VH-VL binders against q9umr5. Designs and how they scored, part 84

Target 1, 268 residues: q9umr5
Amino acid sequence: SYKPVIVVHGLFDSSYSFRHLLEYINETHPGTVVTVLDLFDGRESLRPLWEQVQGFREAVVPIMAKAPQGVHLICYSQGGLVCRALLSVMDDHNVDSFISLSSPQMGQYGDTDYLKWLFPTSMRSNLYRICYSPWGQEFSICNYWHDPHHDDLYLNASSFLALINGERDHPNATVWRKNFLRVGHLVLIGGPDDGVITPWQSSFFGFYDANETVLEMEEQLVYLRDSFGLKTLLARGAIVRCPMAGISHTAWHSNRTLYETCIEPWLS
Short names: E, the ipSAE of ESMFold2; O, the ipSAE of OpenDDE; V2, 0.75 times the mean of E and O plus 0.25 times the DockQ between their complexes.

## First folded at step 3 (VH-VL)

Design pa22 (framework fv_nofazinlimab; at its last look DockQ between E and O 0.82; V2 from the best seeds 0.00; counts 0 for: pae E 3.2 > 2)
Fold by OpenDDE, look of step 4:
Structure pa22 (fold): chain C 268 residues (1-268), chain A 122 residues (1-122), chain B 112 residues (1-112)
Amino acid sequence: as target 1 above (268 residues)
Amino acid sequence: QVQLVQSGAEVKKPGSSVKVSCKASGGTFSSYAISWVRQAPGQGLEYLGYIIPIFGTANYNEKFKGRVTITADKSTSTAYMELSSLRSEDTAVYYCARVGYDSSGYEPFDYWGQGTMVTVSS
Amino acid sequence: DVVMTQSPLSLPVTLGQPASISCRSSQSLVYSDGNTYLYWFQQRPGQSPRRLIYKVSNRDSGVPDRFSGSGSGTDFTLKISRVEAEDVGVYYCMQGTHWPYTFGQGTKLEIK
């Protein structure tokens, strides 16, 4: 039988968004038990990410317990960060494939057309004023806002991304790294036509330097220092990068070609 | 230059709801947050919650157990605070206040509304 | 929740004399960014509150230099070097480090 699949949604999403994905899984892997976690939907997805991590943890623990052979995680957009943190804090998870579906794994710094309704164009350069404060850090968006022009503020004020990345020292860094390394495969999915994740390379742990030049994963300090295990995972052949063009952000979970190419191979 | 103008006094029955408005002028509404604080007669200040309009949602004090709803209309630069299931203990002056910012982040309560008296009585 | 404790709750003062208000928090108000989000407010009779001090010791524009804030960690103080008649009112401390943000009980300053 196929391993159970757990799905974690993104910002302002709900379980309904994954109806096509469920259909694809059912067709190609009949009998698979797929659970789309209906937590922190809609506005609730703006709750602090650590709060979400705890909520999702409570939901996945019983699922994992009933699946001694392991489970697969499909985590979309913001959900990919939740899942990475989840795997970092759980010392007994049994995740085989962690599929990060167009997630801002290295953070977000952009105000694309998709986000225009949320952020005025002029806000990208000023959002640090909001996000790098106690008031801002109570919202998930700020928990992974990564302003390359205010690195000190990010490192000190980011209560989530900087910690799970091991960019700021904390007493759990070693243990979190150990826990995260329990994953069988890390499948990174994203693409240049996403239109939301900015830069889109963030889905592959790439990100801006101080001049807004995009550097790849292997150039990042978190990789070079192996702060949470990326270097180790790559060395063991556990990282899969699956870029795909022509897919908008809201279509990653409903594109059949994407599913067959980047998701399905890791559900067996 | 920045002003917060709140709606007028309200008299409500127990169990009903009240919605207070706070219109901001003189600044960029979307760049700031709006806090709501109340003060019962002769008592201190109590923080209800705050909204960052660009995010479209608020952070609430759990003490109110979901009875408070804070919203914002960016088109009119107006924030709202709705309190449901009113009880006598909710009788208070309700204040809105702006959360401004400096180079290091947000700073709360640099400007206040004039307050809205809400009386809950049978 | 973080408990903010002010003392005294009543403060009668002679005009021209100094005044001091203490505010203690139940836990450290130092945030991860190194800032301490402690605020002082003044509320004159019949008026809305007014922010006097932000982040422990920074005076807002228009606030007389008679007012000063100090402290660190969990202990904070608001001082008025020379009390004037217009200083009558209730003073509140507030912490903005830990949600939910909380106020002290207030200190009522009166002229003897």
Scores: ipSAE 0.827, ipTM 0.912, lowest interface PAE 0.7, mean pLDDT 94
Fold by ESMFold2, look of step 4:
Structure pa22 (fold): chain C 268 residues (1-268), chain A 122 residues (1-122), chain B 112 residues (1-112)
Amino acid sequence: as target 1 above (268 residues)
Amino acid sequence: QVQLVQSGAEVKKPGSSVKVSCKASGGTFSSYAISWVRQAPGQGLEYLGYIIPIFGTANYNEKFKGRVTITADKSTSTAYMELSSLRSEDTAVYYCARVGYDSSGYEPFDYWGQGTMVTVSS
Amino acid sequence: DVVMTQSPLSLPVTLGQPASISCRSSQSLVYSDGNTYLYWFQQRPGQSPRRLIYKVSNRDSGVPDRFSGSGSGTDFTLKISRVEAEDVGVYYCMQGTHWPYTFGQGTKLEIK
C-alpha cells in the first residue's frame, strides 16, 4: 500500500484547486489516502506564516501518527514554505518525500502578473518599506519578501524566511537543521514560465544577488554553510530537481505530464 | 501634506452597526497602513485593528473578534471601519491614523483623522 | 497583550520647569531587527493625538526640541526640558512591537 499524501495549498488558494492532482493520484496510486488541508484558505492565507505553520502542524500530527511508516507532503507555492518550516519545527515528523511545487523557497522579489491584480501600481522597489516592519511581518507575503537591494533590512527584520533559511543566528538553528534532515527526499519543482515566482529559480533555492543576477542553489551562502541541511541532502542524493517549462503558476497541480514526470515517482 | 478626513458623527441604537469612513489625501494610499483607534469619553486610547490596503486584508484586536470589519477602497483612497452588534460601551470617538515609514521601517500613527463620534444609546 | 504602565497619571508642573513621564512595558519592546518600537503621543485639549517621538528617541518634524525620549528594553521616559503653556494635555506612550499594539493609560500634564 502507498504512504498517505498530505497536500498544502498556497496564497489565495483552497483545497478545491487540487481536484485534478487528486484524480491523478487516484489513477496511478489507487487506495492512497490523500488529505488536502483546508486551513487558511482565501484571504486567510495572508495570516502570518508562523500562525499557518502552527495550524497545519495541528492538522498533520494525527495523520502522521496513523502512518508510522511515513507520509508524503505535496506543498504548493507559499505552502512549500509552510511545509519546510513544519519539517524544521517537528522533532518527530515522518515525512519521506517533501514535494515542493513551485514554491518561493529563497523568497520573492517581483511584481508578477498574478500580483498586479492585487497591486495596481508597481511596488516591488518600495515593498521593503512595508514588509520590513513589525506591522508588515503580520502578513504572509512579507514573511518571504526578499529584497536583494535591502539585504541588511531583510536579515534583521524577517520573522520567518531568514530564520528557516538559517540566514540569521537563532537558538533553534541546530535543532531545526536536525529535524529537517530527517526527510527522505526533497523534490524541487518549478520552471521559467511560472509567471509569479520571481526569480523562478527560488523554487530551486536560487536567488538574486545585489545586481539581480541569479545565483543557483550551490552558489548560495545558505547552501555553502549548510545552514539548514541543503548541502548534506545533496551529498546524500536526497535532492531531486524537476524543472519544467511551459507551465503557469496556477497550472502546476493540473498538468498530467508534470505529475507523471515530477510527482508520481515519489509517491511510494 | 497628508490629510485624513473622517465621516460625520453617528447616533445608533444597541444591536445595530456603524460604518465610519476615512479618506486619505497626499502620499501613496496603497503603501501605508491605516489604523483604527477609539477613545471612550474621559478614557484612554484603544486599538481596534489596521489594514495595509496593498494586501486588502486587516489585522484585528481579538477583543473585537467578529464585530469589527476593516476594509479599504484603493480607487477612492478610503478606508472603512464597521462595528456591529453595538453596545453602550462602544460609545467613543473613533480615529483613523496613517502609519508612515522612514529608512528604519513602518512607524505607527504619523497622521490622525479628526475623529468620528459614535453614540450608542437606547 | 503587553501592558504599558505610565507614571505619573497626573502631572502638575510650574511653567518653565522640567517635566518627566515614565512608561514601563510588561515585555521587552526590542524587535528582532534591533529596533525598539516605543512611541510618544500628545493630545491637546479638544484635538486628535499627535506623534511626538518615534522609536524611543527620534523627535518628529515640527516637535519643539524641548521634548526628548530615552530608555531601553522595558523602561522609557519622555522629558520636557522647560514646560510651556501650550504643553497642557494628555501624553500617551504606545508599543508597536507586539500585536495587538497597546497604549499607556495617559499622563495628564497641567500647569500649577
Scores: ipSAE 0.409, ipTM 0.735, lowest interface PAE 3.2, mean pLDDT 88
Fold by ESMFold2-Fast, scan of step 3:
Structure pa22 (fold): chain C 268 residues (1-268), chain A 122 residues (1-122), chain B 112 residues (1-112)
Amino acid sequence: as target 1 above (268 residues)
Amino acid sequence: QVQLVQSGAEVKKPGSSVKVSCKASGGTFSSYAISWVRQAPGQGLEYLGYIIPIFGTANYNEKFKGRVTITADKSTSTAYMELSSLRSEDTAVYYCARVGYDSSGYEPFDYWGQGTMVTVSS
Amino acid sequence: DVVMTQSPLSLPVTLGQPASISCRSSQSLVYSDGNTYLYWFQQRPGQSPRRLIYKVSNRDSGVPDRFSGSGSGTDFTLKISRVEAEDVGVYYCMQGTHWPYTFGQGTKLEIK
């Protein structure tokens, strides 16, 4: 039998977005128990990410406990950051494949179709004033806003992403790293036509330097210091990179070719 | 110059709802947040919530859970605070106040409205 | 919720003399960025509150030099070096580190 699959949605999203993904899984892996978590839906997805992590943790514990052979996570967009934190804070998780579906793993910076919908007037260069304050950090999008022109503010004020990436010290960092390293496979998916995740290479742990030149994962200080285990996972052969062109942000969970190429092989 | 102008005093019956407005002028409305604070007669200040208009959403003090709704209309530069299921203990002056931009991020209460007296009586 | 406790709650002061108001928080107000989001407000009779001090010790534009804020962690003080007649009113401390944001009970400064 196939390991259960747990799906975590993204910003302003809900379980409804995954109906095609569920169809694909049922076709290729019939009998798989798929749970799409109906927590922090719609506007509640703007709640602080640590609050979301706690809520999702409570929901996944009984699912993992009933699956001694392990579970798979499919985590879309902002949900990929929730899953990053889940894997770090749970000292007893049994996740085999963590499939990160177009998630801003190094953060978000830029004007996108999604950001334009959320912010009628583009505020990319000024969001650091809102986001890097206690008021801003009560909203999920600010928890992973990563302005490359104000990296010092990001490092000091980010209450979430800078901590889980090990970019700023935390008392639990050693335990979080140990827990994250329990994952069987880290499957990274994303692409240049996403239109929302900016830079799109954030889905692969790449990000802007101060001149907005993208540096890939292996050039990041987070990787070089092995802050939460990326270098160790890569050396173990546990990181899978699956970039695909031609897919917009809202289509990652409904593209059959993407599913067959990047997701299906990791759903043992 | 920045100015926050609130709607006039209201007298409401128990169980009804009140919606107070706060119209901003002099600055870019969407570039800051609007907080709502109340003060019962002879008592201290109590924070209800705030809205960041550019995010299109608000954060509420759980003490008012399910009763307070804060909205913003960017076209009229107006923020609204609606409080439902009114009780006599909701009698208070309700203030809007701006959280403005500075180099350290948003800072609370750099400008205040004049206050709106809401009286809840039978 | 973080409880903010002010003392004294009633502060009669002679004109020209100093006044001091204490504010204590039930939790540290140091945010992860190293800043302490502690504010002081003045409310004169019949008026809206006015921000005097932000981030513990920074005086707002137009606030006289006789007002000063100090403190760290959980213990904060607002001082008025020479009380003037226009200083009569209620003073509130507020924390902006932990949501929901909370105020002290207020200290009524009166001329004796």
Scores: ipSAE 0.521, ipTM 0.767, lowest interface PAE 2.4, mean pLDDT 89
ESMFold2 (binder alone), look of step 4: mean pLDDT 90; pTM 0.929

Design pa23 (framework fv_nofazinlimab; at its last look DockQ between E and O 0.02; V2 from the best seeds 0.00; counts 0 for: pae E 7.5 > 2, placed apart)
Fold by ESMFold2-Fast, scan of step 3:
Structure pa23 (fold): chain C 268 residues (1-268), chain A 122 residues (1-122), chain B 112 residues (1-112)
Amino acid sequence: as target 1 above (268 residues)
Amino acid sequence: QVQLVQSGAEVKKPGSSVKVSCKASGGTFSSYAISWVRQAPGQGLEYLGYIIPIFGTANYNEKFKGRVTITADKSTSTAYMELSSLRSEDTAVYYCARVGYDSYGYEPFDYWGQGTMVTVSS
Amino acid sequence: DVVMTQSPLSLPVTLGQPASISCRSSQSLVYSDGNTYLYWFQQRPGQSPRRLIYKVSNRDSGVPDRFSGSGSGTDFTLKISRVEAEDVGVYYCMQGTHWPYTFGQGTKLEIK
């Protein structure tokens, strides 16, 4: 039989968003136990990411315990960052495929139509003032806000992303790296027509430099220093990159061609 | 300059709810956060929570979770603090205070409202 | 929650003499950015609190230079070099590093 699949949603999301994904999995892998975690739904998705990590951890422990052959994670948008941290803090996770579905792995820097109602006055250039403070870090969006023009503030104030990416030292960094490296496959999915994740290459560990020129994963200090194991995973053949054009942010979990190309092959 | 003006004193019965307003002027409302702090007669200061209006959501002190709701109306530059299931122990002066920022960083509690006395009595 | 402990809680002082208030936190107040989010507030009778000091030692605009803050980690001090009559009131320390944010009990400064 197939390994169970655990789905972690994104910002302002709920389990209903994955109706089509569950249909696709049932068609190609009938009998798969799929659990979509209904935690931190809607507005609660703005809670600090470390709080979300602890809540999701409690939910996944019994699922993993019942599946000694392993589980797969499908983590959408902001949920991909939750899953990154989850894999690092769990000493005993048995995740085979971690499928990251258009998640801002190196952070977010941009105003998007999806988020405009939260930012009625464009504050992209000034959001760093609020986000890089103890006050701002109590909100999930600020946990992965990565202003390339204030990288020093990001590195020093980020309570979440800079730590899980190993961009700033942490007492648990060695254990977090060891735990993350237990993953069988890291499947990265994203594309240029997403319209929300900015830059879209953040889904593949690429990001802006100070001139807003995108540098790909292999040029990132995080990769070069192997801070949490990306270089090791790539050398092991465990990183899969699956970019696809023509898919908007809210369509990644409901596009059949994407599912068949990027997700289905990794659901053993 | 920035000024925070609160609604007037309230006398409430146990079990009821109170909603205190804090109207901001002199600055861009969405560019800062609003905190709520209370002080029981003759006692010290106690932090209830804060809202960042641009995110449209608030963070609450666990002690008050389930009873306190902080909201903001950006169109009127007004923050609200609602406290439900009132008890005599909730008798206090309730203050709003700004968490601002400038070119030198963030500057919390640089402006305070005048306070609103809420008395809970039968 | 971080516990903030002030001493003394009652501080009678003679006009023109120095005054010192201590504040101790139950854990370090150094944030990951290297800043220490420790604040001092003054509350005069019948008035709202007023921020005097932010980030341990930075004086707010309009605050007289006879007020100074110092300290690091878990131990902090507010000093008034020469107490004046208008300094009567309650002084509170506060930490903004760890949620939820917490205040000390307050120190009542009185002229003897």
Scores: ipSAE 0.549, ipTM 0.794, lowest interface PAE 2.3, mean pLDDT 89
Fold by OpenDDE, look of step 4:
Structure pa23 (fold): chain C 268 residues (1-268), chain A 122 residues (1-122), chain B 112 residues (1-112)
Amino acid sequence: as target 1 above (268 residues)
Amino acid sequence: QVQLVQSGAEVKKPGSSVKVSCKASGGTFSSYAISWVRQAPGQGLEYLGYIIPIFGTANYNEKFKGRVTITADKSTSTAYMELSSLRSEDTAVYYCARVGYDSYGYEPFDYWGQGTMVTVSS
Amino acid sequence: DVVMTQSPLSLPVTLGQPASISCRSSQSLVYSDGNTYLYWFQQRPGQSPRRLIYKVSNRDSGVPDRFSGSGSGTDFTLKISRVEAEDVGVYYCMQGTHWPYTFGQGTKLEIK
């Protein structure tokens, strides 16, 4: 039988968004028990990410307990960060494949058309004023806002991303790294036509330097220092990078070709 | 130059709802947050919650157990505070206040509305 | 929730004399960015509150220099070097470090 699949949604999302994915999984892997977690849906997805991590943890623990052979995680957009943190805080998780589906794994610094309804274009350069404060950090989007021009503020004020990345020292860094390294495979999915994740390479742990030049994963300090295990995972062949062009952000979970190429191989 | 103008006094029955408005002028509404604070007669200040209009959602004091709803209309630069299931203890002056920003970071309560008296009585 | 405790709650003062208000928090107000988000507000009779001090010791524009804030961690003080008639009102401290943000009970300053 196939291992159970747990799905975690993204910002302003719900289980309904994954109806096509469920169909694909059912078709290609019949009998698979797929659970799309209906937590923090819609506006509730703006709750602090650590709060979300706790909620999702409570939901996945019973599922994992009933699946001694392991489970797969499919985590979309913001959900990918939730899942990474989840795997970092859980010392007894049994995740085989962690599929990060177009997630801003290295943070977000974008002002795209998709986000215009949320952020005025003029706000990208000024959002640090909101996000790097106690007021802003009460919202999920600020928990992974990564302003390359205000790295000091990011490192000191980010209450989520900087911590799970091990960019700021904290007493749980070693343990979180150990826990995260329990994952069988880290499948990173994203692409240049996403239109939301900015830069799109963030889905592959790439990100801007101070000049907004995109550096790849292997050039990041978190990799070089192996602060949460990326270098170790890569060395053991546990990281899979699956870039795909021509897919918009809202289509990653409903594209059949993407599913067959980047998701399905890791559900066996 | 920045002003916050609130709606007029309200008299409500227990169990009903009240919605207070706060119209901002003189600044960029979407660049700031709006806080709501209340003050019962002769009592201190109590924080209800705040909204960052660009995010479209608010952060609430859980003490109110979901009775408070804070919204914002960016097109009119107006924030709203709705309190449901009113009780006598909700009788208070309700204030909106702006959260601004300077070079040092966020600046809560740099401007206040004039307050809205809400009376809950049978 | 963080409890803010002010003392005294009533403060009768002679004109021209100094005044001091204490505010104590139940836990440290130092945020991860190194800032301490402690604020002081003045509320004159029949008026909306007015911010006097932000982040422990910074005076707002238009606030007389006879007002000063100090403190660190969990203990904070608002001082008025020479009390004037216009200073009559209630003073509140507020912490903006830990959600939900909370106020002190208020200190009522009156002229003897």
Scores: ipSAE 0.786, ipTM 0.893, lowest interface PAE 0.8, mean pLDDT 94
Fold by ESMFold2, look of step 4:
Structure pa23 (fold): chain C 268 residues (1-268), chain A 122 residues (1-122), chain B 112 residues (1-112)
Amino acid sequence: as target 1 above (268 residues)
Amino acid sequence: QVQLVQSGAEVKKPGSSVKVSCKASGGTFSSYAISWVRQAPGQGLEYLGYIIPIFGTANYNEKFKGRVTITADKSTSTAYMELSSLRSEDTAVYYCARVGYDSYGYEPFDYWGQGTMVTVSS
Amino acid sequence: DVVMTQSPLSLPVTLGQPASISCRSSQSLVYSDGNTYLYWFQQRPGQSPRRLIYKVSNRDSGVPDRFSGSGSGTDFTLKISRVEAEDVGVYYCMQGTHWPYTFGQGTKLEIK
């Protein structure tokens, strides 16, 4: 039988968005128990990410308890950051596959048409003034905003991303790394035509340097210092990278070819 | 110079709701925060919540969650606070106040509205 | 919630003499960026509050230099070196480090 699957949605999203993904799983892996968590829907997805992590933790505990042989996570967009934090803070998680579906794992620095809907009068070069303040950090977008031109502000003011990346010292860093490394596989999915995640390589732990040149995962300090376990996971053969062109941000969970290529093989 | 102009005083019956407006002029409305603070007669200041209009949602004091709704209309540079299920204890002056910013971040309450008296009585 | 405790709650002062208002927080107000988001407001009778001091010790434009703020961590002080008649009102401290942001109870300054 198949391990249960837990689905965590993204920004401005809800459980209904995953109906096609549920259909694909049912067709290819009949009998799989799939739970799409119905928390922090719509505008509630702007709540602080630590608040979301706490709420999702409470929801996943009974599911994991009923499945002692393990579960899989499929985590979309902002939800991939929630899931990565869950894996760090839960000392008793039993996650085999963590499937990160177009998530801004190294942060967001976007000046895209989608962000103009969210930030019609703000450019990416000015959002640091909002986000790197106590008032701004009360909103989820600011919890993973990563301005490559204001790295000192990011490192000092980020209440979420700089902590789960191990970029700022905190008393739980060693325990969080140990817990995260209990995952069986980290499956990274994304692509150049996403249109929202900026740079799209953030879904693969790539990000801009100060010149806005993308450095890949293996060139990032968090990888080189192995601050939360990426180097260890890669050396263990536990990181799977599955890029796919031609998929827009809202279509990752409703593309059958993407499912069959990048998701299905990891739903043991 | 930034100015915050609030709607006029209101008298309400218990169980009803009130919606107070706060129109801002000057500055970049979408990027600064608008806070709502109240002061019951003879009492101190109490924070209700704030909105950063660019995000389109508000952060609420848990004490008022479920009863207060804070919104913003970027096209008119106006913030709103609506308090529902009114009780006599909600009688207060309601202020909007700006969390402005300089090049180094937000600084709270550099400009205050004139206040809106809301009276809840029989 | 961070509790902000002001002392005294009532402060009768002789004109021309100094005044001091204490504000203590239930936890540190130092944010991860090194800033301390502690503010002082003055509310004159019948008026909206006015910001007096921001980030512990910075006077707002137009605030007389007889007002000064000091402190660190959890303990903060507002001082008036020479109280004038125009200083009558209620003074509030506020913290902006930990949501929900909270005010002290207020200190009513009166001329004896």
Scores: ipSAE 0.551, ipTM 0.792, lowest interface PAE 1.9, mean pLDDT 89
ESMFold2 (binder alone), look of step 4: mean pLDDT 90; pTM 0.927
ESMFold2, look of step 6: ipSAE 0.013; ipTM 0.529
ESMFold2 (binder alone), look of step 6: mean pLDDT 90; pTM 0.925
OpenDDE, look of step 6: ipSAE 0.671; ipTM 0.853

Design pa24 (framework fv_nofazinlimab)
Fold by ESMFold2-Fast, scan of step 3:
Structure pa24 (fold): chain C 268 residues (1-268), chain A 122 residues (1-122), chain B 112 residues (1-112)
Amino acid sequence: as target 1 above (268 residues)
Amino acid sequence: QVQLVQSGAEVKKPGSSVKVSCKASGGTFSSYAISWVRQAPGQGLEYLGYIIPIFGTANYNEKFKGRVTITADKSTSTAYMELSSLRSEDTAVYYCARVGYDSRGYDPFDYWGQGTMVTVSS
Amino acid sequence: DVVMTQSPLSLPVTLGQPASISCRSSQSLVYSDGNTYLYWFQQRPGQSPRRLIYKVSNRDSGVPDRFSGSGSGTDFTLKISRVEAEDVGVYYCMQGTHWPYTFGQGTKLEIK
């Protein structure tokens, strides 16, 4: 009688990455119906995030409708941003626990090994020139690229992250906030040894200032203004922070200790 | 300094495919986008799609989605446009053009290729 | 798709006289960053197009100052203050704000 679990993968990823996660859930919560969404796999994960949100929305509607008691979301890396938007655009979602596995919730700014695979030459300082344009915003990476040295360009040109974080005004902001606030628990997971998400504190709504000093969630204007409900959720006791050292980016969904500590307690 | 040099003219039969190349020289290939635009004889310009080589994927005009494939080879600084299931209406000059950036930011269509005539006839 | 409408389609002009081309978009071309991604291109007979104007009113390096662009929102104009023989060709406006990017149908400038 456990609530169904819906899993959303990340950049250059697929459902195969979650085989160990499925094993852990089956061991501790036998009988749980787990659906790993097999959409926007591999290079298709570079499609604009709003396009991905629409596709995932179509896939989750029948699952949520079949489970009137509610569902849980486990959303990995870039997938955590897709899930953020899903919770905001769906007027009728019934999500209890939203479990965000090392997702760049305040954005990405870093030349990591994963990005170096995609970008043979470091583009960190110049990626803003490409990303903050109509051309660049047709690619998912640019939708959450957050250059702290060009924050004005990020705020004005980001077609996705700045809007879902309420950092720039949008006609739907009030409805998006109301919808997001229906979530039962926001479980944030991440850690300093991730090696991809930069800064790693982005997974906890922390981010760089103009001097590349990380400011925590409670110091962000997004939180202070309660732009999409973080302050309200925290006051309600609905935000869970579960940092863990020693876990690399591709291991969040396959580490048993992490599962038992950060995920298992939130799968009712 | 920067040049985009395209492959030579092609004559194709209906139902076949054509692959046009666009070789960039000067500047840094990976740091900009390459657009593909076509022009039928005596007609206007039509946008097919573009690729940002560093991302390795392209964005296509829905009108051509399923028939057009745009790729890039960073090692040779060459972008390709392949159009399949050719019809007589696909007869056109195909252009590649750069979407670059300078001190002012993104600077689209600052350099164009010379064009490649593709003729589709029996 | 955003429809770009140019007028006139045929523009016969006497050498030394001014010329003006209009471009109208079916939707506002103002992007969220406040920029308007409207471009003007010149295509001389037998040549590739070349960009004359970017973001409504900015003239490219090497483009003579007799060319100017203006406009806002949905209505844009390319002006040539004094037409010269080398200006013969087709002029296109283009929008880069809304995907897919679209061109006007073109205006053929001819010497009469």
Scores: ipSAE 0.600, ipTM 0.815, lowest interface PAE 2.0, mean pLDDT 90

